# VHH binders against F-box/LRR-repeat protein At2g29910: the designs that were tried, part 5

Target 1, 352 residues: F-box/LRR-repeat protein At2g29910, of Arabidopsis thaliana (Mouse-ear cress) (q1pey8)
Amino acid sequence: MGSRDLISSLPDEILGKVLSLLPTKRAASTAVLSKRWNNLPALVDKLDINDAIGGPGGFPEFIDKTLALLTNSTTIKRTSLNNEFQYGESQVNTWIRSFLERGCLQLYLNAQSLYTIDTEFFTSNTLVELTITGGFSPDGLLPPGGVFFPKLKTLSLVLMTFVDSDMYELFISGCPLLEEFLLRNDEIEIPPVWNALVSSPSIKRLTIVHHFPNYREAHDGCWFRTPNLVYLDYSSYVPDWYEVDLGSLVEARLDLRSWERLRDEKAGGYGDCDSVYDDEEYPDDPILGDVTNLVTGLSNIKTLHLSPDSLEVFYFCCKSMPVFHNLLTLSFESAKKEAGQCCHFSSISLLT

## First folded at step 6 (VHH; framework vhh_8emy_2)

Design s39 (from y13 with H35N)
Fold by ESMFold2-Fast, scan of step 6:
Structure s39 (fold): chain B 352 residues (1-352), chain A 125 residues (1-125)
Amino acid sequence: as target 1 above (352 residues)
Amino acid sequence: QVQLQESGGGLVQPGSSLRLSCAASGFTFDDYAMNWVRQAPGKGPEWVSSISGRGGWTNYATSVKGRFSISRDNPSKTLYLQMNSLRPEDSAVYYCAKGSLEEWIRHFQSGYDYRGQGTQVTVSS
């Protein structure tokens, strides 16, 4: 029970060599586990490396010695560096290089403090999944053509900051087979330099969270060039414009927020159909944001989930509402109760 | 420092109900999606349910859809899982985990660093 055990993931032949490197008392303790594992298939040629399995005193030396024993034929399936302990930046970069050189398939990086990643690591012939969470950032500018992940299917970027907004585009363009992309920019008070462009012919599932309530300039526009996108989970303050190519979209969850404190001046409820006024014209005061092009891009959707704030945005920030001919499920998230109202329609013109 | 503390498990008969709780601390609870994940003896972890940071969006594994209900009380920083019509195959240690549905489905074992100690649910006749 309990923690993931790095040693339990090693093949028996390598485990024997690792045990020879440990102090006598540690070797004796792990030998009990080794005897149990001798009955397991020796067909596991993949390693799971996770720094959560050790305290700060032993883990760095253990990883260094383990990597020194591995042949170039040993594939590292999954590596998770959830760094709650402060390791040296050069040491962390050396480990990442070793993981990538040994054909790492899945890499998860999470840090409590700021670490720079060597930009040469943005090239891997083997990575299928990459998650960068926390304080990691690139060490300098991405070289033209230097980003190349030909097998990458899943990419998650959480609080990752680049020096130039064009670096996000260069990163995505280097992932020709990317199917799933997650971008979260809502954990830091200072917004990252991101041009709000997602352009990919391969992405099928997209999750974007971009919330900076005190920075209107961080929500200037948004561009979705994702013609093969099937599922969208999008949470943001509404920008002044959208340009979208969402022709394959089947399902969306929207949590859209208005810049104006319209709720304080309106008697309308959120999630309540009776609280929305059909005959009301948009206010004479400038309305910040326009979702018309986004909503038009959703016209062929089959399943739509709307937060209470999204209903306000659809009412005030949408100049013309399309008819949703293919809509089968419309779900309203309730501000007061767990289960939102779920309605089945053969066609619907939302808020008509 | 992220801390999660599960409770509410126990030994129950098939057809019974249980409500699990998860007390969260060390992060802005309202800003993060939360998940329930379970692990049965001798099996890998299985994602059970997810809820958005504001509680408006929920999703469920096919095996529990219609029987389980996820909810959260953001003022008290508590996540809940209401389990109805329990079956022997629901027997597992239940964990709560911080993060998006996509992140935890792909990286549920990374949640070891963010998930709590777990609470044991045993459904036995």
Scores: ipSAE 0.000, ipTM 0.119, lowest interface PAE 21.0, mean pLDDT 68

Design s40 (from y13 with K65R R106K)
Fold by ESMFold2-Fast, scan of step 6:
Structure s40 (fold): chain B 352 residues (1-352), chain A 125 residues (1-125)
Amino acid sequence: as target 1 above (352 residues)
Amino acid sequence: QVQLQESGGGLVQPGSSLRLSCAASGFTFDDYAMHWVRQAPGKGPEWVSSISGRGGWTNYATSVRGRFSISRDNPSKTLYLQMNSLRPEDSAVYYCAKGSLEEWIKHFQSGYDYRGQGTQVTVSS
């Protein structure tokens, strides 16, 4: 009781700062305690919604009441929606629409349940940072010109699947000021449809994790058309070829793997299926992939971090090694099996 | 949304020819290898032929080599199988498959609805 009286006595500028530090449930509760607080939601710069607090029983009612307390002119600078329980798709989409209509600058969406996200949300004149993780997927195909984020600088897509590989390109093309892009497609059984193309004149930092050892990664091509890229963090099985424009690249971290068991995997039978390689036309060697164009594209790099597997890929899958005239730092990650069931990695740096 | 629609089968006499077609939609067709697989009554699926995404590489089961020819038309998103000198042993439902042949066969046997309806080929006098 006394602590609430003390909070009510604080100056508005201090109260606004305090509210921005609290989870949205507490911020909304304090706004109800005083007439002068009817306008205090306008001072809140962060809205953080997480259903792990208090469970599912009151969560939709809490969000609806919180949003009703915000005026149409209230700017929500940062919004995080982390939802562990399944709610109606219509309700969740209504919340997202409310955030975007209020000029949200940063939006983080994470859910443990599958939701279709309305494709009209892929346009915002104010959004600077967007992260979509978990079970969110577009409600159908993205229409040409349907993605428009003119101020977006940071985009993270984690375990998000489009129905067509062209949708990734359409998404990025709608972000003309995009500087940082993270795409993570690992820890799921079936890979999303992705053509391994990143094309952007604005991206300066790129993180790609696409790791599916059983899905013939070694047969796909990969395109990095990113002439202003400064930093690359790339983890994948190596495809048959690369086409790269990495002329501004300063630093890279590579975790590359060859698909060594290609012939064994294709020769492995399922039921009565004849082996593809049982005749005189059997290929002599498996296709390990080819990183020659990627490695050549890295020739001006100053800092290179290699996983242990990347060194093997450089040795076996590179037809001609360039001279790295500008290389200042070469770092290797050490892998060792821990006492128990896990492998532990430690970084080793070697200055040239 | 991956859809595969096979057609072109029928009842023919031994020594005849047929051309099977597979219309594909819902994915970037020229990025994926395509395969023909057949299933005779009471038997498991049998791999017939494969073609790379751009058509530069092909392979065939020993039983059909020299008689069958696989091809693709990437602009129309269509896979073909030209079948010549047909034998009674070629009688089966023919399915087209996308991408990983091993994974497709695994899902086919598990009852995963990844395949099209197939097209019936019957070689009988």
Scores: ipSAE 0.000, ipTM 0.089, lowest interface PAE 22.8, mean pLDDT 68

Design s41 (from y13 with G99D)
Fold by ESMFold2-Fast, scan of step 6:
Order: sequence, then C-alpha cells, then structure tokens
Structure s41 (fold): chain B 352 residues (1-352), chain A 125 residues (1-125)
Amino acid sequence: as target 1 above (352 residues)
Amino acid sequence: QVQLQESGGGLVQPGSSLRLSCAASGFTFDDYAMHWVRQAPGKGPEWVSSISGRGGWTNYATSVKGRFSISRDNPSKTLYLQMNSLRPEDSAVYYCAKDSLEEWIRHFQSGYDYRGQGTQVTVSS
C-alpha cells in the first residue's frame, strides 16, 4: 500500500543504505520507525556482506543494529544473505537464526566463502522457500529429531555438500509438502557424495544438474522414485543404470551426455602416448552407460525436449526404444553452438 | 540450411572395397552423431553404422561388422564409410544421416529428414 510499501519495494542495495542512515537520526525518528515496522505486513532484507561497505567490523554492527530496530513480532517475508568475504560462523548463524525466529517465509543463502550451517537451522514451521548455495554446508550429522520443514514447497541446493550420501534423502524426507526441487552439482573439482537418489511422493517439478566429466564413478546409477512428478529437467552424464517411477510425468527436458572412450593421445598435455585414437583398433568398452530404463519410464510422456547429446545417448546407450503412445510435442533443443531449437513437432505418430 | 552430400559409390566386383564420403554443411558437425543408412530396391531403409560426434563411439549392423569401418574428420566436416569384402547383398543406395530422435523412433523405417541424396553401390560381376 502506497507509502507503507515504499521501503519493502526498494532494491536491497538501496534499502541497506537507507537503513544505515536511520541510526544517525534515531533520536528524532525511533518512534516513527517502530510504528512503520509494526504496520508493514512483510519486509525484504537482503544482507550483502561486502568489505567495501564499511568492512567486516562495520557490516556486522549494521546487521545487529538493523535487527535490533525490528520488533520480535515483525515478520520477515523474504531474506537474502550474500557473503563475499569471510565472517565468523557464529555471527552468520546468529543472523540466520534471527531471520527464522521472525517467521521468515523465503530464505536465500549465498556465499563465496565456506560456512558451516548450524543443523538447528534445518527446522522451521514457517519456511516456504529455501535456497542454499555452495558457500553453506551442514556441520556433521542432521539434527537428531530429523529435518522439519512442514510448509516448505520449494527447495534449491546448489553446490551444497553433505558428509554422507544418505543425508540428501533424509533432508527431503523432512519436507512432506515439497513440490519443487532443484539440485545442481557442477563446476566443483570434487563431486559431492550424492547417491543419485531422489525419492519423494510430493515433488511435482524436478531439476537435476550433475556434471563431472572426469569422474565416471560419480555416475554409477540413478534413482527417480517420484510417482507424482509432472515435469523433469535433467542434465547429466549417462550412468550405468536407471531405476525410475515416473508414472505421472507429462513433460521432460533432457540434456544427457555419453561417455567418450579415451585412449592415450600424442597430443595430450601430460606427455607420452603409446596408442593413437583409432576407431578400427579401439577395443570394445563393456561399460558404455544405459538409459533403457529411463527411456522406458518416459513412454507415457506428452512433451519431450531433447538436446543433440541426448539423441546420441538414446542411440548408443539404449537397448530398446519404446513406442511413445501419448507424445504430442517433440522439441529438439540445442545447448550447442547452433541457434535455438532445431526441430518442432506439434504432433507425431509413433504407432506402426 | 542443413546439407549432406554423399559420394564414392560405384559398380564393383564381389570382394572389392569402396570408401564412401559425406560432406556436411549448415550445422555444427562435431556436435552430432552421424549415421550411414542403406536402401535396396523395393526394401525399406536399413541402418548400417553410427559414430558419435567426437568419434569415440561406433556401432555396426551385424551384417557389416568386421567388414565396414565408419570414421569422421571433424575439421573437414566429412563422414566416411570404408567398405571391405563387399558382397552382392550390400548393393543399395547409401545415405548419410544426421542424428534425429524422430528417425530413431521410426527405427529408420520411413521419413528421413536429415539424409542427403545418396550414393549408389552395386556389387555384381
């Protein structure tokens, strides 16, 4: 509403600057500020920890003062914490706790430095949307009572690592209303200990990116136990097998990559090569990857979007192609150097 | 515009060799798997061989395995099929094809969109 919405509608960077000016006028404005905060239905706080903005010492004091000006009854609808530089883990965890105690509905955590998240964080009766990026990781085991996010509908885990592969499944099990899940595991040197299992009765939209071209062992197998899944966006190197329950799936976007068999090359940067890359003399590799069960699990799909790499995978890594009885739209998408989608089909006959 | 141009076919005696070529243009050649498909008079298309975009993976029909060798030269955007120990039953028009799920779903039975005009191979005395 009008003037009451002006502060919440400001860009977070400008809002931070405005809030930093309020303490200097505190003697004249404290009563007005408290009335405004109490009358705001929601607040958006984005805390960007940047040494160029008052340095580490100045920025924590700013956060502490800002939080002290808010009443405990003030609901923070959306909070974004972005850390470019290192601060004390206890300070960062105190800020996160303060956001959650104020009934935060959406929380976005991003850091370039590594921080350990207090496992007490993994319980919230109000949180609806959570995004955690690679700068934040849990310390040790999940809480003894388990993860508890009874209202959470959207979860995004980007470059986040757990100490045990089973922790991903245990985290999801604590989110009974989860409808949208994004997991991105790429652009890191060492693959996370992820067992490639997604098991959920509630997830309707799933995005998985798992790319480790130098780690075949990170792509041993894949499980999609998601019977109510409606939309799948999946990007990965082909594992040795799939086991899927995708009975409700309507639409999929696939960017699947086959493993190229490599032999020592004379052009290799690391030196000596006794063999040349030659298809005629190339020995048969018994382990190619297998998408047969995934493709079979897609047989009832209505809309399918495929990258050029996915077509190659379907050709070389699929033992038998099913008939797609319900397919209405087939789209050929290019993630390569070619412009946009290569082919569009509004209907296709797959019977004969 | 995607263009595929096959060449290298001809009339040869049983036991002879031929090398087929396919010149590609209008797309990023090294990003796509390529296929050789043949069609004998009065018969449907028969898949012969495939090669991955980077050339690391190859597959062959049982009828040609050990006799034919597929290869590609990505810098020149050219696909090859080396055909050795040719038999009369190898007589067909040979087409190169760009990878396509539509063609794969049809199991190469009809409706090729990315094949060229073909090159005739006749094995006969």
Scores: ipSAE 0.011, ipTM 0.451, lowest interface PAE 9.4, mean pLDDT 70

Design s43 (from y13 with L101P)
Fold by ESMFold2-Fast, scan of step 6:
Structure s43 (fold): chain B 352 residues (1-352), chain A 125 residues (1-125)
Amino acid sequence: as target 1 above (352 residues)
Amino acid sequence: QVQLQESGGGLVQPGSSLRLSCAASGFTFDDYAMHWVRQAPGKGPEWVSSISGRGGWTNYATSVKGRFSISRDNPSKTLYLQMNSLRPEDSAVYYCAKGSPEEWIRHFQSGYDYRGQGTQVTVSS
């Protein structure tokens, strides 16, 4: 066909660009079919692997053969591994190792089933963006020498769990240039052991979604030690206190909830073995949590978005409300999916 | 009033297998993640494995990965730990726990008698 001849007439630079837009299976097959295209594996700067291509039975062999067709000097710009079916953990870890050893710049891991990641993979001189979603989790302590991502600017951890809560902080400490961090834990039955601490001098955009309505969390406090943070999107049940350094913060979206609303749905009371509190000597406190320090830390903000639950938290869980002298935009959400209209204010005192 | 009762421990030779069980009562079993934690003589408690309420998610300590497997039977309210290729360093009292491993460790260290009695595993030639 004439279209194939036209494509073959393009410069190698253009052919490499075209091949990087195709799924990896198609790109590798193209290189085999053309004498000119035999050199194109060296020009492919994007590797996109999805188990929907070719099905589960052939997928492992396909990946192994595809990697064997690339030269040892081939740099992979972007790798996406999407697992719709469960494969052996050892095999998946071997693939991740291959991607990292080839100097991957962007790595996206998505799974429908649980895969345990070897912690030795938390090191890369080349990664700029890392996204781990769904089924990927470490099975042990961080590697000797810690996490090492010196060039990483964007990190997204979705439903990823660590053995100890302090590992989240140790992970972030290994990312000295990190600018964007997303942590989302709201759709899995097993809650991660997150210690409610984010400490980073470099993070400018932070999204935290930590919401487990069927589990009473053991968080006594929450720490945001992020002096260069510009944007905060935070959704959680509120702890007993906050300690914040948010001096550069310009915009926040808050979806805050109190455990008060779950009393009718909880089977157990205080003194249960899955609670960190023994309340047999204390009466029930009808209002759980204190956001006074968080709200005070937001007093210089210019844009604030509040869920209806956040308004109740501000009313019941804030001992002293600051005046927001710099507030230009305040918006209210009528529902989680429906945002309210944005309103502009030169100053405001919430709930007055 | 959560009750947890572990069983299935014993004295075995290195390389042997054991299956531990934990019978749960006093709560809606299938709504909660369950965990195995062990404590060797003279050491603090060590998290071993976790499983989600519906069994869709599992996790393991590096020291037991590939040798142990956690599972649950929600109709019978029972948690299991299949231990293969046992080593002398696996010798410990094994406890099952409701809630997060961190919460369990905190309660254990605080002296609350909320946990089950545990089951002793001894691996010795």
Scores: ipSAE 0.000, ipTM 0.124, lowest interface PAE 17.5, mean pLDDT 69

Design s44 (from y13 with L101F)
Fold by ESMFold2-Fast, scan of step 6:
Structure s44 (fold): chain B 352 residues (1-352), chain A 125 residues (1-125)
Amino acid sequence: as target 1 above (352 residues)
Amino acid sequence: QVQLQESGGGLVQPGSSLRLSCAASGFTFDDYAMHWVRQAPGKGPEWVSSISGRGGWTNYATSVKGRFSISRDNPSKTLYLQMNSLRPEDSAVYYCAKGSFEEWIRHFQSGYDYRGQGTQVTVSS
């Protein structure tokens, strides 16, 4: 007789509470297997859906049955699609549409396959948190009215591909209450088309990871127009210039890499160009990049964390070091030394 | 949905040139990075070259850099690989791929069809 008989003996009010503590797959299976429980998913006020919970086989059937059993008043608290197996694009888009129509609050999309995602999903009155990973790419142009997430507080774009450099700015501008933004591109072969502009009055925590050692054109310039930013975690090759508004910044972690390494790795030599000299000063050499404006923008910071590569950048790529009159903590993070990278600069520590 | 059709391979002598083509359909071609990947008999797949969606930047494997040139014609939805100074070690089936290279390798190894049928290149005397 087991636990199934025990559970079926509980009052409906208690069953609804118990089901709210179970993964959605188990709750749906219980309702399908028991006629007494056909309406029990309607008693669950918030659900978590995750295709990893029940294994790869049978997930399409369970999600379709779960959605069919939910009432229009049932709120989907969290949805996570981690597709270890390739599902059809139309099927995945149908699931996302159902989640959004039912007022989903948190949406996590992670794919093992390349998917086209409908751009109509870049609008939701209920989403508070959105994470999209590199398997998902938009199907063409933005919908009429653009991107609009009026309640979104956390946005993570991991290995995403957009058709136009302006789409990143349009995405951020569509999120008026956005407090936390993560952009990560360090594991894809081709850099996304990104204008390196982050402009937001609401962002308080920003994480940017953008590393493409063979694409200097992907690191041409960088714009941080984030006057209310409190925390910055920034990892990139140094561009030729920065324009920043970081007046509220309290803490930063910098992992910056100079183009000096690319110069060291490139075959050159005096035989190729008589105008190249080992002992020549290169104050305006664009291959080194320039962090002067970024570093100046950090002058009011209280806590600064620097990678070893960032020390080289501060030494070689900063024309004028500001006084950090509010600096309370300066820490140097441990990172593995790579062949061809310069180390052992302590010039920045002379200021603190 | 995504369809990729490679052509232009053949049997050539060392030092010769070949131009490979990939005709794409089923997606917005200029929105995606495109890649050339090759697989020699008895070896795993090897990335050869990549080009951004708008063609503004390119990248090459060290083994082909300076000899191969990747390009694209977005109006005709065609990807090209110009191969110069061919060597016996370049002999392989060449595949055209859409999207990120890492994602393509994952799908290639899992058996998902994100590539075309390939075009055979044989460099021998």
Scores: ipSAE 0.000, ipTM 0.138, lowest interface PAE 17.6, mean pLDDT 69

Design s45 (from y13 with L101M)
Fold by ESMFold2-Fast, scan of step 6:
Structure s45 (fold): chain B 352 residues (1-352), chain A 125 residues (1-125)
Amino acid sequence: as target 1 above (352 residues)
Amino acid sequence: QVQLQESGGGLVQPGSSLRLSCAASGFTFDDYAMHWVRQAPGKGPEWVSSISGRGGWTNYATSVKGRFSISRDNPSKTLYLQMNSLRPEDSAVYYCAKGSMEEWIRHFQSGYDYRGQGTQVTVSS
């Protein structure tokens, strides 16, 4: 039997869902489907599965029936699972397992509901890009062989919690070809456990956002052991010291903040963690931190972008400012984003 | 029983201001962080703002930072959201919530343990 007969057997709902995955121009050409039926296997190999395609009641049925119709040899190249609605945890894990078993190359997991992700998924010899955001957390156990992503080039972890801070290093060590890493830990009630260490010989682009102003004494120090890093985007409250190996760094964007009084609206925390804070528990003395080693590590940089808060940190928290002999562009952020307006940089060229 | 009652919504023009209120009862208001979350038609719930139990900390979603202000009056057990420079994309039903935002979203989506009836905000020209 051919793909024509397979398509003819699809329920109207599934056929409608399949057609919705095609670009508007191609979907409009379905009147000539007799010429397109032979291309269905190629289309399936490039599926971009997103729950925005269907309503909450229809999406699980769509995925389950679609996966049941695919052969074991069908490869899903790209999967985006953006869970705006609550689904069964076992069902979600079944879908992820199916995607990975079919040699998925790109996997994007986003959820507003809390799910425990099966740590068996931390092993894939085909995955090139992985993004895990929001509602996903591991069950606290690593697979018997450890983390194994030999082809992974891009990793994004947004509010993903591990049981132990050592698991971040174990995760990255399982990604020997990793070139781009994003870690974002902000706007959540309880900050993920993270030891402020990034160590990788392969990472070329690094984005770190760690904003928990009410989590005092979070880090005594911060370590960037990334000798091949080319681009750094770093946003954080400054610790007491830095230890850096940034010898290849060309460009950085810094949004650095000193510790401020907890009554600042920008220093807001999320959730009380069963604690009651009285006025006398708020510190009066600001903790300024020390960025001297970080700034010294940036001395060979060619392009530097600084937020307004970073200028204050450079002035008050840096004991000895290096000379930036290679600096070509120094850019300062304008005022904070206003309604209907974007932040813009003012650039100063220091060298011709 | 925990009860939360939102009010203050309405139909306004872009650029206008509104102040939302949430009257709380059935728990020790001062001991819990409170949140504002919103849901537009056909979309999932979106966290807007949070305030600690004592009011010492506040936090805002990037989309509303600088335009919205969260506050609370613990003696009257009332939570407020001052919304300035309203945009069409701010149109949604606004809910106040007690406890973790993740738990609130989960319970709201599952149709049980809903934290209030919400107040409709429509920004249109």
Scores: ipSAE 0.000, ipTM 0.102, lowest interface PAE 18.7, mean pLDDT 68

Design s46 (from y13 with L101Y)
Fold by ESMFold2-Fast, scan of step 6:
Structure s46 (fold): chain B 352 residues (1-352), chain A 125 residues (1-125)
Amino acid sequence: as target 1 above (352 residues)
Amino acid sequence: QVQLQESGGGLVQPGSSLRLSCAASGFTFDDYAMHWVRQAPGKGPEWVSSISGRGGWTNYATSVKGRFSISRDNPSKTLYLQMNSLRPEDSAVYYCAKGSYEEWIRHFQSGYDYRGQGTQVTVSS
């Protein structure tokens, strides 16, 4: 009603800024419906494509037309592609290539269906933020030095798996200015091959979620070679040992689980999944997990958040508990979303 | 329902050994971690040792490490604490406790069935 007429009265530059705040379907519809808006795609700061809105019908045609309309654009600063439905893998890769060729600074990729992405997309002189979530996976093995993101500061890999465990390290090594890294590998039936190594001189914020309810085998070790890390958010089953360089660490949030605790939970677990004929004793496993080096590496932190499972891991999997001389805040959080407790201390021994 | 009964305490001389027992009932014993906690006269409770449900994992307070050994016998639903080279400072009432650290803290002081009545250990010097 009156709002439509008011929008049409705005200067092209202001209208372009307004369009950059709208999902791409609305922005493109606005440009197509008005002859005066044919030049507005050059002013679009964000391209947001989501097929969850309006279903799969006409989605490929819409993207192809939108990209054709943007042919003369100098830069699309932010690009988001969210695919709920299945499309041609070659076509999806063509769209991603088009976004990167336009020099985007931020790229968000999410798919509910499986897509193999071209490993040539792991190069960009302009990307500052990259998020890959859902069904995207690389095509084959990358050659050494095949990853090149010289300006990337934020990287998020959610439910993304590589063919070889070394690929995670090769990816990070291609990101020399990386400050924030998020890796999430949970809720997958077949666990990805990950070597539990994070090595970076530049990372300041690290979030790792790596746990599988049906995977009994823990990693042999875990390496955090991150001397400039300030914040750690870590959720995993504990390995046999840790090697850490966390000299700059100020705050940590830990949700740590032992394999023995997992067996205890499965025995009494929801849904009576235990067989009536499981009268045999479970395997008598040797010591599974040691967090002594991790906990020692945390001894100078100011803020520590622990899940209930992490407290148990500290009791069973830590051979010597340090004194936390710099600890100002100790918070206990519940994995079942109960209200947490927060305590302030100048020094503490967690086991006394 | 959950019941824990400690035994095996007594009066001993420094350098002696004692073995404490805790008989558990009312729950599936091998599904839960178990703890030994002590309280000396005029002091708050002090954690001594922990053992996982299967017995594969153990931990000890620095003050008792190398002298005390925690173990369990799941078929008999019994928790043990072997105390060697006892010192006067080990004198306390010893309690066994069931469950996670959070459950232990919440229920240990409440007097619910997550803690037994305790067994007195006195090391005379």
Scores: ipSAE 0.000, ipTM 0.179, lowest interface PAE 15.7, mean pLDDT 69

Design s48 (from y13 with E102L)
Fold by ESMFold2-Fast, scan of step 6:
Structure s48 (fold): chain B 352 residues (1-352), chain A 125 residues (1-125)
Amino acid sequence: as target 1 above (352 residues)
Amino acid sequence: QVQLQESGGGLVQPGSSLRLSCAASGFTFDDYAMHWVRQAPGKGPEWVSSISGRGGWTNYATSVKGRFSISRDNPSKTLYLQMNSLRPEDSAVYYCAKGSLLEWIRHFQSGYDYRGQGTQVTVSS
């Protein structure tokens, strides 16, 4: 039967399975060519929407026709939406609503353009995994009941845009089963000086990575209230203080930098760069930071990875160094960003 | 005691400009981010704009981007909002907020009174 005729001849149940294995653009094109498909009870495991603006009827129209193929009771278990080009914000939000209303279990959102996410989407009884990357952001309002994802186990945020300093409270407090949280702001400036609270009885793996910007603002305090945390990957300027509950922590990777270090680096260049127009800005009251409580909270750790800046922070920003009685592996990163030196110890003190 | 006092609102025609002020006292002003939040009749509170403690970072709601500009004068402990090209939809009571925007919104929704009296902006013909 020719290649195009063959797929149209498959039983409806098999057609639904085949659609879940195809990139959405190809699936949408097939639906447009076959009006019979508009009445199918589709069985879709995965929907992968990656934009290709070069389509003849336009990519949004093909997506709308693909979604029209599905019934409101059709479960779409895994949905990926990747937007390299800008589309209407209301249209994009309509697609996201369609995914969530169909009982989506895993949702991946990526955009190169800025889109605000409708605050109604901050509540889902079905999501187990959520990844938001790029230009997606909330519009500053929450639903009246707050954020609530009762089944969410994995949350990953890799953001180009600002979310309030309450980002941790916004996303974590409503996720009672959350086991893994990743927040990365590699390409943007750190939020203003505020308290940062990471509080969760369920989180076992935590990654927080902030870009080190050229301006001198940081959180004034930081709380890690994560008693079941097993793994921590933390990169940030040090705040004025920490309060921690890290009693289950086994492994940590730390890349910490003080405000004093950044100022000293800048001062070293000033005399050599008369052509540098505007680089004499220092805070009136220099902030060094204090990691004493964080380091004390790490005293029972078995594996510790330190950047060179973190070692300096331990030296200058820690009032009293604990003895690491359970430390088995200590790794230092080189200035070349190569794999660190691996050392095995039953106990260690980094400072007297 | 933390005190915030908004001013500068009024009745203006569409397309006009206004500059709002918020005088702050009772805390170290330059250590905290500040925000503008508005509430229109019959609607919930809407975040408008934020500025970092030192003014190095600003952000704006989509509805006001390109029209509004937030700034601060730390020596005088004053927050400002420059509003240009005003639209009828901008009509609201405008409040300034300290620190946690999420906490402020939640408290506002619950009737909690941790805010100034606000300043009324009315854009009407």
Scores: ipSAE 0.006, ipTM 0.200, lowest interface PAE 12.2, mean pLDDT 68

